# VHH binders against Protein Ta0236, part 5

Target 1, 206 residues: Protein Ta0236, of Thermoplasma acidophilum (q9hlj2)
Amino acid sequence: MHDLIMSMAEVDISLDIGTKAVRLARAAASSYLRNEKLPDPPADPIFQEKHGVFTTINTYPGNTLRGCIGFPEPYYPLGEGIIRSSIYAATEDPRFEPMKIDEISHVTFEVSILTQPVEITVNPEDRPKAVHIGRDGLIAVYNGASGLLLPQVATEYRMNPEEFLEALCEKAGLWEGCWKYKKVKISKFQATVFGEKDPEGVVEKR

## First folded at step 5 (VHH; framework vhh_etentamig_d1)

Design t21 (from a6 with T104V)
Fold by ESMFold2-Fast, scan of step 5:
Order: structure tokens, then sequence, then C-alpha cells
Structure t21 (fold): chain B 206 residues (1-206), chain A 128 residues (1-128)
């Protein structure tokens, strides 16, 4: 039942809403870098509902990762989550130097709106069968260690479900085969993704 | 407006137990992750434990894993730290902190924990 609810949530997010989300992300990063007042979220009700969210910033035309930070749990109303994640993707991604305002016209913004994580409760040996590559992102939690992989990671690296679960164990700093241990908690989620085709350009649903 | 009031600290013998509490006000407690941070004499702040907004996920520093348990009661706006098997090196002022957990999407990077506020603190002394 939870898989059906998550699938419906993905289908319910329109390109109009996705466009507003991406525009909000760009406006938030731009305003922050200019030391200006942050934008207000759109009036659409979804922006007041709590959702997990990631903002991804890529170079253009190179399409290489420039920053990506998010909240997998629904801490914030979506609008606030977009504003915060966008600012952090631009300025606080530890993999990269903080962006300067002159970079803003040379990058694309992408927003991933997440479904609620649902624990995979099958026996460990059946966990690979519960993972749908290209649809499911994964979270592992065990004894203070945690790891998260977005659905796109499995697609980019051409992983099967077992390989994706192994990558999750590595990301969490756990041992090889950690997903075979019942006490390692594994959850899955989906993402609806919207991104700019080019800087400030047309927004596409991906 | 944000206020965090820690309590439950005191003097305890090695091997003993204490339960710390943090009463939160001035913000929607159930919407934020929370952490315990400690500062030992002569040392900088050390993150000890964290808990998600719902209480569904908990996190611990290696130095306390297996000995400490973090929990929360969102109906009472209260955070707890159950400390068992206390050691002399656990002697510190313990702070409650409003926390934001940030995740890096790529598996080549680590998770980030941010503390945007801390309370007044409660002293824990583990004496021989």
Amino acid sequence: as target 1 above (206 residues)
Amino acid sequence: EVQLLESGGGLVQPGGSLRLSCAASGFTFSSYAMSWVRQAPGKGPEWVSGISYSGGSTYYADSVKGRFTISRDNSKNTLYLQMNSLRAEDTAVYYCAKTEYRYVSDWGSTYKYEFDYRGQGTLVTVSS
C-alpha cells in the first residue's frame, strides 16, 4: 500500500509546480549571494506541506556537478526546504568552493521533491527484490551511521539492486554486505525531479 | 524567543548513570532535529548524539555508542539523553542543540550536521 501512495504522490506534482520550485531555488541562491532579502515561497498549498527535497546545481554547458544538498526527511515546508537546500548547495557543499554571484548565470538548477521514506521490512535475503532501479532511492541507518543514495546514482553507475545496496553500505560507512544484516535499517523513497534546460531557461520534468 | 533549558547533570561515580533532559520553547520542536553536544575541560565542543524530528532516526559519536541513548517526546517539547556506563572522560558541560541535518547526494561525500543554536548547559562530573 505504501508503494501505491508514493507512486500517486510522484504523479501529482505538475510541471507548473515544478517550474515554480526551480525558479524559487534559483531566486534563493541569487538573493543570498547578493545579500538581498530571500524570496517568498509560491502561494500553492504544496509549498506549505512538509516534503523531503534536494537542490542540485550543475555547470553549463559542461553539465558537471557544482553542488547538491538536501533534506531527505520532511523537516520543512517545501518552500522553506527549497530555499535552504538551494543556499546550502551553492555555498556549503563540502566538495566545492562556495559559489560567487558571477557563477549564477553559468549554472542550471534542479529540484528533487521526495516521497516519505518507507522502511523495507522483508527478510534481508529478499531486500534486493524490494528495490526498483531507476525509481527508488535508499537510506541505511545502523548504530549512529547513516547513508543515502538518490535514485539517479544507481542509473548513472548501471547498478543492479544488490550493487545499489552494497554502494549504500559503503556510503553509510558500514561493512560490505551490511544489507544482509537484519538490524541494519533500510528505507526506500522516490523523487520527482524538475530542472532547467539551460540557465534561467525552460524547466523540464525528468 | 528560542530557549533550551538543560537539566539532570550532577556528580556520578565511574560506571554510573544519569538522564539529561532539555525543555525546548520558542520554536516548533516537532519540526526540528535535535542534538547533544558536550565540552570537556580544556577541549573544544564535541557532538555526542542526534535525533531526527520524528525520533525515527538516531545517531551517536563512536565515543558514546552503546552507552548513551537519545530520545525525544514531541508532546512535551523535551529531548533526553540516557547516559550509562559513565567514564571519567565523559566529564563535560552538556548542551542541547537545535540541529539541521544536511545530506550530500553523491555517495563520494559525507553527511553534514549543523547546529544553529545551543542551550545554557548542564554539568556532568564523573569522579573517581
Scores: ipSAE 0.283, ipTM 0.601, lowest interface PAE 2.2, mean pLDDT 86

Design t22 (from a6 with S109P)
Fold by ESMFold2-Fast, scan of step 5:
Structure t22 (fold): chain B 206 residues (1-206), chain A 128 residues (1-128)
Amino acid sequence: as target 1 above (206 residues)
Amino acid sequence: EVQLLESGGGLVQPGGSLRLSCAASGFTFSSYAMSWVRQAPGKGPEWVSGISYSGGSTYYADSVKGRFTISRDNSKNTLYLQMNSLRAEDTAVYYCAKTEYRYTSDWGPTYKYEFDYRGQGTLVTVSS
């Protein structure tokens, strides 16, 4: 039941909105690479609300990571966040050379829209039970220190909830077992993910 | 367009405290992260501390962690740095900077982009 209450805090984002988000990401990167006017965000109210967001670019048909940059906290209105993260994923991901315009037809765009973080209020010993691997990203805040891990970090490194909480403590620069201390504030958030099946193709909810 | 005005520096003895302020204008302050950057005599700029747009996340250089506290008041468009247990090596001109934190999809490095912080800064001198 606790999971049910927590899942109701998630934003239900339609495929129509997700499609607009992905189209906006592709248009922003394309326009930037062509030195053209950037697209305007869609008129839907969600694009004026602040949300954490990531844009991921993968090669096609190889499906290898080509770029990924985002803002896990709600810094920007969603439309602005998508435009910025898309341009940065294409041109300013330091793991890769900047993308060139001739690559745009050989990549897929994916947008991850994040929910507002919600504090985990259970007793520290029950914190692992409140964390759902593959669904929840985590934030820790204590005495001026903070850290954040995206949901995919736990799945990528095959972490269980205790391991994910330990990784969060390390990320925040706190001590081993920091999540067992009541005064360390821990919050969780989720992501709704939309991506192209193929370049400029049908958008699906992941 | 972007204007940043730092204040609150001064002469203080080792172990003392100071609170710096930065008044911001010319942009939507509540939509951007902010940083403090310092430059000691004869040295290049060193990033000191950063804060997210809401104040929900704060970041510190190892040299100041546990001694300095960054905060902001979005209703006043003002950034603060509370400096405690000051040391001679903290002597520098302190600048505030409009900042953007960029994250990769993993828990690897967070990339910080600090926009130009060219104002007069505020001088902090720690000596007896």
Scores: ipSAE 0.379, ipTM 0.675, lowest interface PAE 1.6, mean pLDDT 86

Design t24 (from a6 with T104N)
Fold by ESMFold2-Fast, scan of step 5:
Structure t24 (fold): chain B 206 residues (1-206), chain A 128 residues (1-128)
Amino acid sequence: as target 1 above (206 residues)
Amino acid sequence: EVQLLESGGGLVQPGGSLRLSCAASGFTFSSYAMSWVRQAPGKGPEWVSGISYSGGSTYYADSVKGRFTISRDNSKNTLYLQMNSLRAEDTAVYYCAKTEYRYNSDWGSTYKYEFDYRGQGTLVTVSS
C-alpha cells in the first residue's frame, strides 16, 4: 500500500513540468553568466512547493561532468532551488573552474527533483522490506533530529536495506538501530530526473 | 529588509561559558539554514557552526566540536550558540548568518556553507 502512494507521487511530476524545470535551470545559468536579470519561476504550483533538487551540467557531445550542485533537503521552493542550484553548478562547483558564457551552448542541463517524502508506516521490524535499494532515498526524524540519504548512496556503497537504515540513523545523529524504534519517523522519497538530449534540445525523463 | 541582531557576548575567563542569541526578522526564519561565523581581529572569517531549517541537523567546526552547541527556536525566530569550555583562541566577533547548504550528490560530500547575510556581531573576549 505504501508503494502505491509513492508511485502516485512520482506520476505527479510530468514531462511538461520537467521540461519547464530544465529550461529554468538553463535560463538561470545563462542569465547569471551574462550578468542579466534572473528568470522568474513558472507559475505551476509545484515551483512554489519546497523540494530537494539538484542541477547537473554535462559537456556535449563528450557527456563529461561539468558541474553538479544541489539541495538534498527541501530548503527552498522548487523554482528558487533550481535557479540557485543551476548558478552554483555553473560557477561554484569546487571540482571545476567557473563556466564561461560561451560554454552554455556546448553543455546539457539536467534537473533531479526529489519527490515529497512519504512516511513508512509498517511496524519497525518490517521497515527494511519497505525500502527499495536504488529507487528510495530515506529521511529520519526524531525529537528535532533529522537526516537524509539520497537513493544513490545505497547503490554506491552496496548497502542492503538494513545497512541503509543504519547509515540513515548515523546521518541523523541518532543511535545505532534507531530505525527499530517506532517513534523514529522514517520516510522514503524518489528522485525524478529530467535532462536535455542535446543543448537546448528535447527534454527527456531519465 | 533582512535583519539579524546578535547579543550575549562579553568578557569571560578561560574555561567559562557564554550563550549567544540572534533575533531574526524580515524573512521566513523557519525556511532557512543558519550559521554562526566568527572573526578575530586581523584574521579572516571562520565558520563555527550550522543548523538546518528545522533544527534537525547540526554541524560544527573541528575547533569547537564538543564545546559549542547550536540550536534554534523557530517559534521565536531566534538562533542560539551555547559556548562551553572557552579558550583564548575563541576570542572574536561572532556573527549570526543566514546560510545555505550545498551538496555535490556524493556520500563523502559535506555541505558547502555560504553566508547570505550577517548581523552586526557580538564581541566575545576570553582572557584572564
Scores: ipSAE 0.122, ipTM 0.507, lowest interface PAE 3.5, mean pLDDT 84

